# VHH binders against Protein HEAT-INDUCED TAS1 TARGET 1 (HTT1): the designs that were tried, part 23

Target 1, 277 residues: Protein HEAT-INDUCED TAS1 TARGET 1 (HTT1), of Arabidopsis thaliana (Mouse-ear cress) (q8lfw5)
Amino acid sequence: MESLLECFAITDGKCHPDCLKANNEQEDYDACQSAALVAVSLISSARVIFKIDSKYTEYSPQYLVDNVGKEEVEGEMDQPSCQYTVGNLLSYLVENVWTKKEVRQREMDQQRREFTVKDCFEFAFKKGLPRNGHWAHVGCIFPVPPFACQIPRVPMKGEVIEAANVSEALKLGMQQPAAARLHLFSPEFDLVGEGIYDGPSGNETRYVGLRDVLMVEAEKIKGETVFTVQICYKKKTSFVKVSTRSMILPLNGDDESQVTEPACLLVDFCIPRFSIN
Below, E stands for the ipSAE of ESMFold2; O stands for the ipSAE of OpenDDE; V2 stands for 0.75 times the mean of E and O plus 0.25 times the DockQ between their complexes.

## First folded at step 13 (VHH)

Design s01 (from r03 with K64R; framework vhh_vobarilizumab_d1; at its last look DockQ between E and O 0.84; V2 from the best seeds 0.77)
Fold by OpenDDE, look of step 14:
Structure s01 (fold): chain B 277 residues (1-277), chain A 118 residues (1-118)
Amino acid sequence: as target 1 above (277 residues)
Amino acid sequence: EVQLVESGGGLVQPGGSLRLSCAASGFTFSDYRMAWYRQAPGKGRELVAGIYTGGSTTYADSVRGRFTISRDNAKNTLYLQMNSLRPEDTAVYYCAAFRYTPGWEDYWGQGTLVTVSS
């Protein structure tokens, strides 16, 4: 069974004939995709740190995107459609390869719920993670086949550790990468370059939203802690220095999404901590 | 071969001071964040102090104001100045190096014993 599933495994991002095309049509990864990417990176790193794995392993962010936030169905694995058979495979191909893209998108939209890196960690600890090669690449918009539940997952046991402030975040991020969420404003973020991102600077600023980032490094500049974060924005990975002193001012606008509660640009620091036993 | 060698541990009276050193070799020291950990008998290993590549530092609450972590990249050496030592500071102190590139690298020393006792 496992060997058969492995033969069906998605290698090199080839999860569907039109999957790459569909991904390329998207200008940016959404918040869930970003969160999933960050989560699998931190999980892999943490497993190496705890000597669970000998090397970095690429786990499937798309698995998280497809499953986090969904209601668990008891006995799902016992359903005939959940079995890996030639018949079920053919059925999946007929239904999904030749189905209109609009129908696929609607189905995906109905199933997707907003989640955070923390949610990803918790889910991974519960369900495990498949390797990236065994699940669709991030950005895939095609439905997961029912028998995908049979795909091998690496079991994981652990807990999420959170930091409430910058000081705690520094501790948290010392021996393993830490996740954070960054309040993103445009064009300030786009224009930061090698400078320090310090949030909104004028009336022309627009709030983009929260994006998940990896805390990569920290330094002290003029008495202020500045984090270097790794971010994927508009499908480009970059490293940006972020101020921890800058205050987020409410933007004058009719968009409720512009209302930010936290004063800091970086919030929601967390790591996965694996149990060694 | 990567090596971290701690030194400077020993017996000291309460209120005394010690300076630990960690000599690093076999890797580019400046590219790694460094930290001191300690493990007391019957307890788990805990972070004492850390210093990022950019010089930002962090301390356990129990040692803040008493301990100072520093690094000399030219000498490939990490330091821990420990002042106002307390019996509860008794532990084996470990030097550690960490880097994310992506993936994770960590190196650990063998430790040096610090005993604070009257």
Scores: ipSAE 0.822, ipTM 0.935, lowest interface PAE 0.6, mean pLDDT 89
Fold by ESMFold2, look of step 13:
Structure s01 (fold): chain B 277 residues (1-277), chain A 118 residues (1-118)
Amino acid sequence: as target 1 above (277 residues)
Amino acid sequence: EVQLVESGGGLVQPGGSLRLSCAASGFTFSDYRMAWYRQAPGKGRELVAGIYTGGSTTYADSVRGRFTISRDNAKNTLYLQMNSLRPEDTAVYYCAAFRYTPGWEDYWGQGTLVTVSS
């Protein structure tokens, strides 16, 4: 089955040109895609760090986008068209790839779900993940095949470990990168450059929302912890230093509904911890 | 060739002190976060203390206030000052170096034994 996929030139780490074009035409931000990308990055990293994988192995973020939060259909696995066979793969390709089926509607349907990096980890520990070569190409511009639920997956056992505060986040991030979410404010985030992102600064601050980030380094500046995070924002990946100072965040911009309890710009720290037996 | 060589372990009475050192060679020391891990027989390896490249530190709860991690980039050496030692601190202590990359780099020493007993 692997050689058949390679015959259609979809396996060398490149998506089909139509899939690449469709992806480039998507909006700048998709919360589900963001969570899935961070999750597989951390899973791939942790599996090589803890010697579960012998080399860095890419797992499919598209599988997560397509399947997290979806309920299993009873009896679907038993249908002849749902079997993962060469014949069913060929039928899928004839019906969907070589006829240039419309991709945009199905992508919009899948992008209406909401889930987090934690949800992705829990899904991966329950269901496993396929390697990127098996799924990324099938799920790009092509409809999800009926046999998708039977495509081989790498089983993954573990648990999600969360940190309640900065001190615990430093422990989580020592031997592996950690996921977190960053409160973004405009224009402050766009203007940070090489400095430290301190969040909102005045009347003209606009709350953009939460963004998934990777915590990759930490330093102590003037007695305060500053995290370096990797973020993909406006289709650019960059490293940003983020203050961990507690502050009042104007999340809605509404004085009456503004939360008065102090919070940090970085929240929801977590890592995947794999079971080793 | 990358080397991490621990020293300073030994037998000490409860309440005593030891200072562990880890001499590093074969890599740019300042680019790596450094840590001490420990492992008692039959148990998993656990983080004792870590120090990030920018100097931020973290400690296991069981050692906070008693142990101090530090690094000297000029000497390519990592230290662990262990005070108020307890029998529960008995373990082989390992020096580790980590660098974030998509491929993540980790190096480990051979370990030095610390025994805390009356």
Scores: ipSAE 0.685, ipTM 0.879, lowest interface PAE 1.2, mean pLDDT 80
ESMFold2 (binder alone), look of step 13: mean pLDDT 87; pTM 0.869
OpenDDE, look of step 13: ipSAE 0.820; ipTM 0.931
ESMFold2, look of step 14: ipSAE 0.663; ipTM 0.867
ESMFold2 (binder alone), look of step 14: mean pLDDT 86; pTM 0.867

Design s02 (from r03 with Q3K A35G A40T G44Q E46D A60G A74T L78V R86K L113Q; framework vhh_7sr4_2; at its last read DockQ between E and O 0.85; V2 from the best seeds 0.80)
Fold by ESMFold2, look of step 22:
Structure s02 (fold): chain B 277 residues (1-277), chain A 118 residues (1-118)
Amino acid sequence: as target 1 above (277 residues)
Amino acid sequence: EVKLVESGGGLVQPGGSLRLSCAASGFTFSDYRMGWYRQTPGKQRDLVAGIYTGGSTTYGDSVKGRFTISRDNTKNTVYLQMNSLKPEDTAVYYCAAFRYTPGWEDYWGQGTQVTVSS
């Protein structure tokens, strides 16, 4: 049993080489990976800030990518293939760790699921999260072993607190970082440099999509609140100042589909609030 | 050595005013957002007012319109002007400083008592 456990340790939180290769070839994280990365960052921060963890502890974003939004199957734990046995462990290792496996199928399957940072928080509060060393790093398509429910998870209890506007977002972000999503436009975002990102301008703008961000600072410029956000875009992390003004956003990619309702560049503000009894 | 020293607390009549000050030392004051929090016995600390490094402010719902936070980076001091005080404002008021870093930084003062009574 000890020799078998040593073989199992090869996969102790380590990503399968094929997953690492596929991840390295990506130009940017997909929406699920992005949400999971932001969520675990905020969970780790909040748990240290509010003295729930004694030191900064990393939790697994890949566990969120693999499990958020999946249906529960009652009775699954009773199936022979889901038991933590020597036979099941060996079968898993042979089929998924020690042999080559095609990674493209998992990426296509994962692309059919969409979830947000809020969904990640709610999942964590319901199911808990493993520490990063117990579940592979982001971008791994390492198949979830049938006995995964027996892998240790840190239980977490709390709720998601959302802010509907800038004023409430400022309150939520005072003693912990907050999540938000940013509407990105090209070339404006690529050209912002050290200035303020104001979103679309002129005829040559193109909507890139939403990106998850951390709201980390704020300032008042000419009477308007400007947030500093940390964003990971094309796998590069940077800090950007973002205008909070309302505007008409051309989100569909052609001028005939312009949105007529005012919106802000930053939306979906939230934080995790952990219970302390 | 980081220090946050509150002053200006005391006893005041309902409807009165107080001005709290918090003198900061031991860190680069302009890099930190500053806040005032208050606590009554048996309850957790609640945000009263906050001011970000660039001057954006936020307030707890119960003090909005009555309290004003401000900062003076040349004196390394944050202030809380409290007007139209009510008995429910009675609490220990704490000065706090925060900075986003991977490990998050926070510092807290020792608190100053504010009592609003007849």
Scores: ipSAE 0.715, ipTM 0.891, lowest interface PAE 1.0, mean pLDDT 80
Fold by OpenDDE, last read:
Structure s02 (fold): chain B 277 residues (1-277), chain A 118 residues (1-118)
Amino acid sequence: as target 1 above (277 residues)
Amino acid sequence: EVKLVESGGGLVQPGGSLRLSCAASGFTFSDYRMGWYRQTPGKQRDLVAGIYTGGSTTYGDSVKGRFTISRDNTKNTVYLQMNSLKPEDTAVYYCAAFRYTPGWEDYWGQGTQVTVSS
C-alpha cells in the first residue's frame, strides 16, 4: 500500500490520456464535483483553524464524489477482491486500463447521485478523507479500484454548523470560510466583473442553477452587506462580490404546490466545525 | 513578528463601560478581518464581535446593542466599546486577526481580563 501511495503521489495529477481527454472536453464541473471541491477546501481550512493540521492539507474531492451517497457495504474491506495485491492490481489494470472499455459507469453513477457540501462534511466526519495525492484526481473516469477501500483516510471528528440568514452567516464566516450556494444567472454573472452580482436583470436572463461557493469576505456598501465569494465556474476560479439585498423568486419546478418565497442569491450557509478533543 | 496586544481591560461595576484596544503589528492590518472573542475557564471561546476588511460588523447575540467594534487602519488598531456591562460579560477577551489567502491565517492576542462585579 505504501508503494501504491507513493506512486499516486508521483503522478502529480496525471492520468491516462483518455481520462485527460474526457476532462478537457468537460466544460464545467458538475454539482457533485463542485460541492466536493468546496467541501475539501473548507475542511482543510477548518483543520488549520482548529490547529489539527499545522498547514493547509489537500484532501481528496474525488473521494467524496466517489463515495458520498453510496450505500455502505459491510465487510467490504475483508473481501479478497478488495485487498491490495499484485494480482488484484493487475486485474484492475487489465480490465480497466489496458482493455478498451466504455468508461461510462462512473459518470453515470455520479450523475445519479446528488449531494451538497453539507453532505460532504457529514460524510467526511463519518468516514474520514484521504489525502488528495492518495486518490484519483477530480473528474477521473476510471472506476474506483476495489482495493481503494484500503487507502488510508484521515479521521475527522466534528459537526456541521448552518446559518439561516445573512446575519448568522457573518458570524459563521468570521473565523473560517463558509460554504454557500449561489443562484447563478447568465449573462449577469458573466458580466459582473469587479462589480456586484445582484442577480437577474432584464428579459434575456437565464437561470444557470445553484453553485457552491466559498464565502471569504464581507463588506458594507451603502448599508448593504456584500459578500465576496470564491467560485469555480466553467472550471475557472474567481472572486465575485454578491449582493445580499437582491431577492429572487425561485422558479417553481413542476410542483405547483410549492409556495415560492423570495430568496437571497446566497443560501445554505454552513461550515465544518471540528472537535478539539 | 506578528503581534496582537490587547489593552483596556479591568474591573468595572455593572452598568459600567470599558473600551478595549488591540494594537496589531507585523502584518498588513487592512488585509485582515479582526475579531474580539471571550473565554471563561472551562468554556470555549465565543465570538463577541467581528469586523471584516470591508467594515461589515457582526456581534454575539448577548452583546448586541451594547458592544461596538471598530477599527482604525491608520493605527493598526481594533477597538471594542463595551457599554452596559453585566456580570456575565466577565471573561478573558482576545483579539484575533483572520485572513483568507486561499490558505487561512489567524493570529491571536494574549487576552485581557474583563471583570464585571459589584
Scores: ipSAE 0.871, ipTM 0.955, lowest interface PAE 0.5, mean pLDDT 91
ESMFold2, look of step 13: ipSAE 0.686; ipTM 0.878
ESMFold2 (binder alone), look of step 13: mean pLDDT 84; pTM 0.840
OpenDDE, look of step 13: ipSAE 0.837; ipTM 0.940
ESMFold2, look of step 14: ipSAE 0.698; ipTM 0.882
ESMFold2 (binder alone), look of step 14: mean pLDDT 84; pTM 0.836
OpenDDE, look of step 14: ipSAE 0.851; ipTM 0.948
ESMFold2, fold request of step 15: ipSAE 0.683, 0.697, 0.697; ipTM 0.877, 0.882, 0.883
ESMFold2 (binder alone), fold request of step 15: mean pLDDT 84, 84, 84; pTM 0.840, 0.835, 0.836
OpenDDE, fold request of step 15: ipSAE 0.869, 0.861, 0.859; ipTM 0.953, 0.950, 0.951
ESMFold2, look of step 15: ipSAE 0.707; ipTM 0.885
ESMFold2 (binder alone), look of step 15: mean pLDDT 84; pTM 0.835
OpenDDE, look of step 15: ipSAE 0.823; ipTM 0.938
ESMFold2, look of step 18: ipSAE 0.686; ipTM 0.878
ESMFold2 (binder alone), look of step 18: mean pLDDT 84; pTM 0.837
OpenDDE, look of step 18: ipSAE 0.822; ipTM 0.933
ESMFold2 (binder alone), look of step 22: mean pLDDT 84; pTM 0.838
OpenDDE, look of step 22: ipSAE 0.810; ipTM 0.935
ESMFold2, last read: ipSAE 0.688, 0.670, 0.665; ipTM 0.882, 0.873, 0.867
ESMFold2 (binder alone), last read: mean pLDDT 84, 84, 84; pTM 0.839, 0.838, 0.845
OpenDDE, last read: ipSAE 0.859, 0.866; ipTM 0.951, 0.953

Design s03 (from r03 with D31S; framework vhh_vobarilizumab_d1; at its last look DockQ between E and O 0.72; V2 from the best seeds 0.73)
Fold by ESMFold2, look of step 13:
Structure s03 (fold): chain B 277 residues (1-277), chain A 118 residues (1-118)
Amino acid sequence: as target 1 above (277 residues)
Amino acid sequence: EVQLVESGGGLVQPGGSLRLSCAASGFTFSSYRMAWYRQAPGKGRELVAGIYTGGSTTYADSVKGRFTISRDNAKNTLYLQMNSLRPEDTAVYYCAAFRYTPGWEDYWGQGTLVTVSS
């Protein structure tokens, strides 16, 4: 929650100071962390909106970062090292907390995989999510202990609802925020200010990549829908107006002979829809 | 106190028209997106039409081309023009207001009955 809150400029973090320091020193974009942060934000919002949670409840983005895309090893959870015992806790602390800070950073880096907000929703519907305070304390600095399977998770049932176009995206976003991905171009995105981000504009454009965003509002300008999205970029959370016109995007900077179909700057619209039972 | 008060419902023949209104008070109307939902007898509540704070609109497939949502921020009023009404449009119509925040805000009216029958 603390990383999500700092990304969107929401309140004081509740993570261990060393994890907060490491997060603040991170300067590279991390697609897995981005997807996890957007996913838990939307899950928390939807659960309050549809009265599944009585109050806004924070869920762990770190649990998603640590677990999405990883195969369960059959029988591993029944092994002695996976039991919550004083001996296993002490072994974990000696091995990972008191003696291994530098090695842990490299191990955490090796766990990173590419996954999407949709993947996070599907994982949450299958496995549930722990509350942020529960998993943040365990997985923030240190490797996940083998007995972490005993940490409580809130079960979640639902489905991912996607939109293929702007008209359907407007439906998805009416009663709850929606996720999307934004094609970023430099320097255009850095220079947009309070205007409308129109994507590439000339010869000096560089494609930065896709970034996860929250679609929060929309307006109509000269027949075109313009979405307002909330985005965390370079550790700054802002609201940006984004054009939805179709255009040729220069995503393949190495081979200009490739023909691309017109595309929109915003793609991959989705929301979580929870089952009420 | 937040209030959303619907009006304009009634009995109408198939093919006819009605205009629903929703008078809003107790909140900053222009900062909320607004929507009409409906609930037919024995069914769940469904989105009919929505309008974002910046004027972009969305419609359920079943009403697109027949219904028009609009808002007047100066009068704090939401409208739904319903044309070419069909018996399946019979429902209680609800006005709703939403605002994005981490805690999300929603308000609902008490509804107005629309009956489409000969």
Scores: ipSAE 0.628, ipTM 0.855, lowest interface PAE 1.4, mean pLDDT 79
Fold by OpenDDE, look of step 13:
Structure s03 (fold): chain B 277 residues (1-277), chain A 118 residues (1-118)
Amino acid sequence: as target 1 above (277 residues)
Amino acid sequence: EVQLVESGGGLVQPGGSLRLSCAASGFTFSSYRMAWYRQAPGKGRELVAGIYTGGSTTYADSVKGRFTISRDNAKNTLYLQMNSLRPEDTAVYYCAAFRYTPGWEDYWGQGTLVTVSS
């Protein structure tokens, strides 16, 4: 176990060059990856706030990507393949590194397991999280080694707190960053720069989708609450000011006839709250 | 050294008013969101009011319309105007500072006692 962790520490979670290459060819993180990244950031922050951790610690987003939504198998730890042995390691290397395999299969499987930041929090509270250095990089396309189950996880106890509106979100985000989901429209988001993102502005606008973000600050501009959010988009992290006054009409799936109530550009506010006693 | 020093607490009759101040030093005040918390005897610490770096404010439902949080960045001072005070507002009031920098910093004052009693 110690040897395994030492090895991971040495490699800093770096995977095979082919894996890294494949990851680099991906233009953007998918929804799950994005959610996981946001989740671990907020978890780390919250742990500092509650004095559980003395400093910001990087926990593994890929662990969440690999495991959230996966069916639990009882007795997994007792399986011979789950043991960290030279034999198991070699088998893994032969099957996944030294032999050409359908490496994209993992990506496809991950795409099928849709989950949110909330799901990530709940999972973390249940299973704990390993440190980022002890797990594969985010976007890794290689199968998880069976003996990865031996990798230590930091246990976490807490609950997810949700906010129903911007007002509640302001309260929620006072002492710690909050998660939100942002409705992205192109090219408006791409062109916002240092301005305020206020959603669609014309007939040529395209809906990109929902992206998980960190609410990190708020300000009043001409009586309007404007949130500053941290977003990872196209694998670039940036801070964007987002209007809370702008409202959009979400379309329910393929049925254009179902008009839902107007919604803010930012929705689904939540935080991980750790138990302190 | 980072310091948050609360003042303005005291004894007041129901319906009265108090103005709390928090003098901050040892850090860049304008870069922090500020908040007032309170802790009543036998209860946990709760948010009373908060003000973000950009000036957005939030209040506990129990104090909305009665309390007003404000900040003077030039003076490195946080304020809490408390009007229409009630016995249930009796608590030690704490000033707090928060900042997120892919990490979190928080500072707390020692608190000032507010007693609302006839």
Scores: ipSAE 0.826, ipTM 0.936, lowest interface PAE 0.6, mean pLDDT 89
ESMFold2 (binder alone), look of step 13: mean pLDDT 87; pTM 0.872

Design s04 (from r03 with Y100W; framework vhh_vobarilizumab_d1; at its last look DockQ between E and O 0.81; V2 from the best seeds 0.75)
Fold by ESMFold2, look of step 13:
Structure s04 (fold): chain B 277 residues (1-277), chain A 118 residues (1-118)
Amino acid sequence: as target 1 above (277 residues)
Amino acid sequence: EVQLVESGGGLVQPGGSLRLSCAASGFTFSDYRMAWYRQAPGKGRELVAGIYTGGSTTYADSVKGRFTISRDNAKNTLYLQMNSLRPEDTAVYYCAAFRWTPGWEDYWGQGTLVTVSS
């Protein structure tokens, strides 16, 4: 079975041209893709830091994108079409790759739900993750093959550790990278340069949404903690300093439908903690 | 050659104080976040206090208000001031240095024993 997986890797070793074209035309990042990329990065890092993996190992973010938040079908593994056979592989290739069944991919994409980095960690601890070469871009434009359940996955045991505030987030990020989400406002974020991002500054501010970030450092400026985060925004990866002060955030324009509470620009701090025994 | 050398451990009575030092060499000290960990006999290693490259600090709840971490980048030295010591603070204390990179870098000292007893 390993040789058949290697055939997939050789055949699909490069990202499919239609997938590359779609990525180049994307106007904004996909929240599901972002969460999966951050989660895999943190899993790979933590596993080498705590000596579970002997070398930095890349796991598949696409597997997370394809599977997180979707219900398992009971009994599906026992069906003949789900077995990893030459016949089933050929049927998949004929029906979905070589005949270019694009409409099926659109329907599958439209039914995905949003998920978070935490959701990705929980899924990985429950189901394991394949290495990136084993799950490459098989389902990038085409439906996941029926026999995909037989692709090898590295089992992972652990739990998600969260922090409710800045003080606890500093503990989480001491020995390993930590994830968080950043409330993004335009134009303030676009104009921050090398300064400190302080969020909204006036009534012409537009809320862009939450973005997954990687917390890499912290400093104290005038008694306040300022985090340095790595973020990918408008197709550029950069490091930004972010204020941690509590403030009222104008996330929506409907003042009667939303209770306004003080919040931090950085929220949802978490790390994966693996079981070693 | 990277070295982290702890000193200042010893025997002290409950309520007493100690100051631990960690002399660092072989790397650019200011690029690394630093931390003190401790390990009591038969137990796992736990974070006591950490200090990021820009000076932000964090503490275990059990030592908050009693211990103070600090660093002197000019002397390449990390400190832990330990006040109001309790018997449960008895452990080997380790100096650690961490740097965020794709491969993540960590260095550890050999530790210094702190014993708090009558």
Scores: ipSAE 0.648, ipTM 0.862, lowest interface PAE 1.4, mean pLDDT 79
Fold by OpenDDE, look of step 13:
Structure s04 (fold): chain B 277 residues (1-277), chain A 118 residues (1-118)
Amino acid sequence: as target 1 above (277 residues)
Amino acid sequence: EVQLVESGGGLVQPGGSLRLSCAASGFTFSDYRMAWYRQAPGKGRELVAGIYTGGSTTYADSVKGRFTISRDNAKNTLYLQMNSLRPEDTAVYYCAAFRWTPGWEDYWGQGTLVTVSS
């Protein structure tokens, strides 16, 4: 097992060239990938804050993508295929690496399993997280080998704390970064640059969707609270200032005719809080 | 060496006022969000007030409207103006500095005792 982990660490979770190619062809991370990336970042930070870890540790977002929302199979660890053996490894390689298979199904399955940063936190608290170097890269399209269940996970004890509004979010974000979801509108977000993103500005605006972001700072500009968020959009990480004064009218579900109450551009604030004892 | 040194604590009567100061040294003060925490006897440490690098502030509900946090980056000093003090405000008050880089670093002062008693 140690040798396996060393191998993974050396490759930094990099998979077969075809997997990497497929990942590179993906223009943007999907919602699950984005959520997972944000989640592991916040978890790592929180663990340092609470002196659980001495330094920032990269935990595996792909692990979350692979497992969050899946039904737990009892006794999985007892299955022969779950054992790390040369035979199982070879079987995996023959079936998934050396044989060309349609890997689209995994992508589809991942897309179907919608989960949030909160879900990621809860899952992590339940199952723990492996280190990023011990798991596949984010966006991996290859099936997870059954013996991957043998990969060590760092146990985590904690709870998810949520904030209902900007004021509460400010409190939550004081001692640690917080997660939020940002309503993205195009082209306004694309054009914001160093300015303040304040949502839709005209009739030509298009709603892109919700994106998970990391709240990293807050400032007061002309009496308004402005959050600086870290966002990964189109696989590019950037920092964007976001207005909390701008309000939008969210649409309820698939029914464009149902308008909910006005909401901030940033919603669904939460943090992972680890137990100190 | 990083240092946070609190001052201004003491004994005050209910309804009185105190101003706490925290002198910071050994790090770039302006790059850190700052906060006041307090710990009363037999209780856990709790956030009293925080101020982000950009000046946004937050307060515990129990002190909102009575306490004001401020910072002077030129002086590397954090302040807590405490008005209308109550016996329940009695605690050791700690100054704290936080920064996300990514990762996290924090510094804490040794605390200053505030006693509100008739």
Scores: ipSAE 0.811, ipTM 0.928, lowest interface PAE 0.6, mean pLDDT 89
ESMFold2 (binder alone), look of step 13: mean pLDDT 86; pTM 0.862

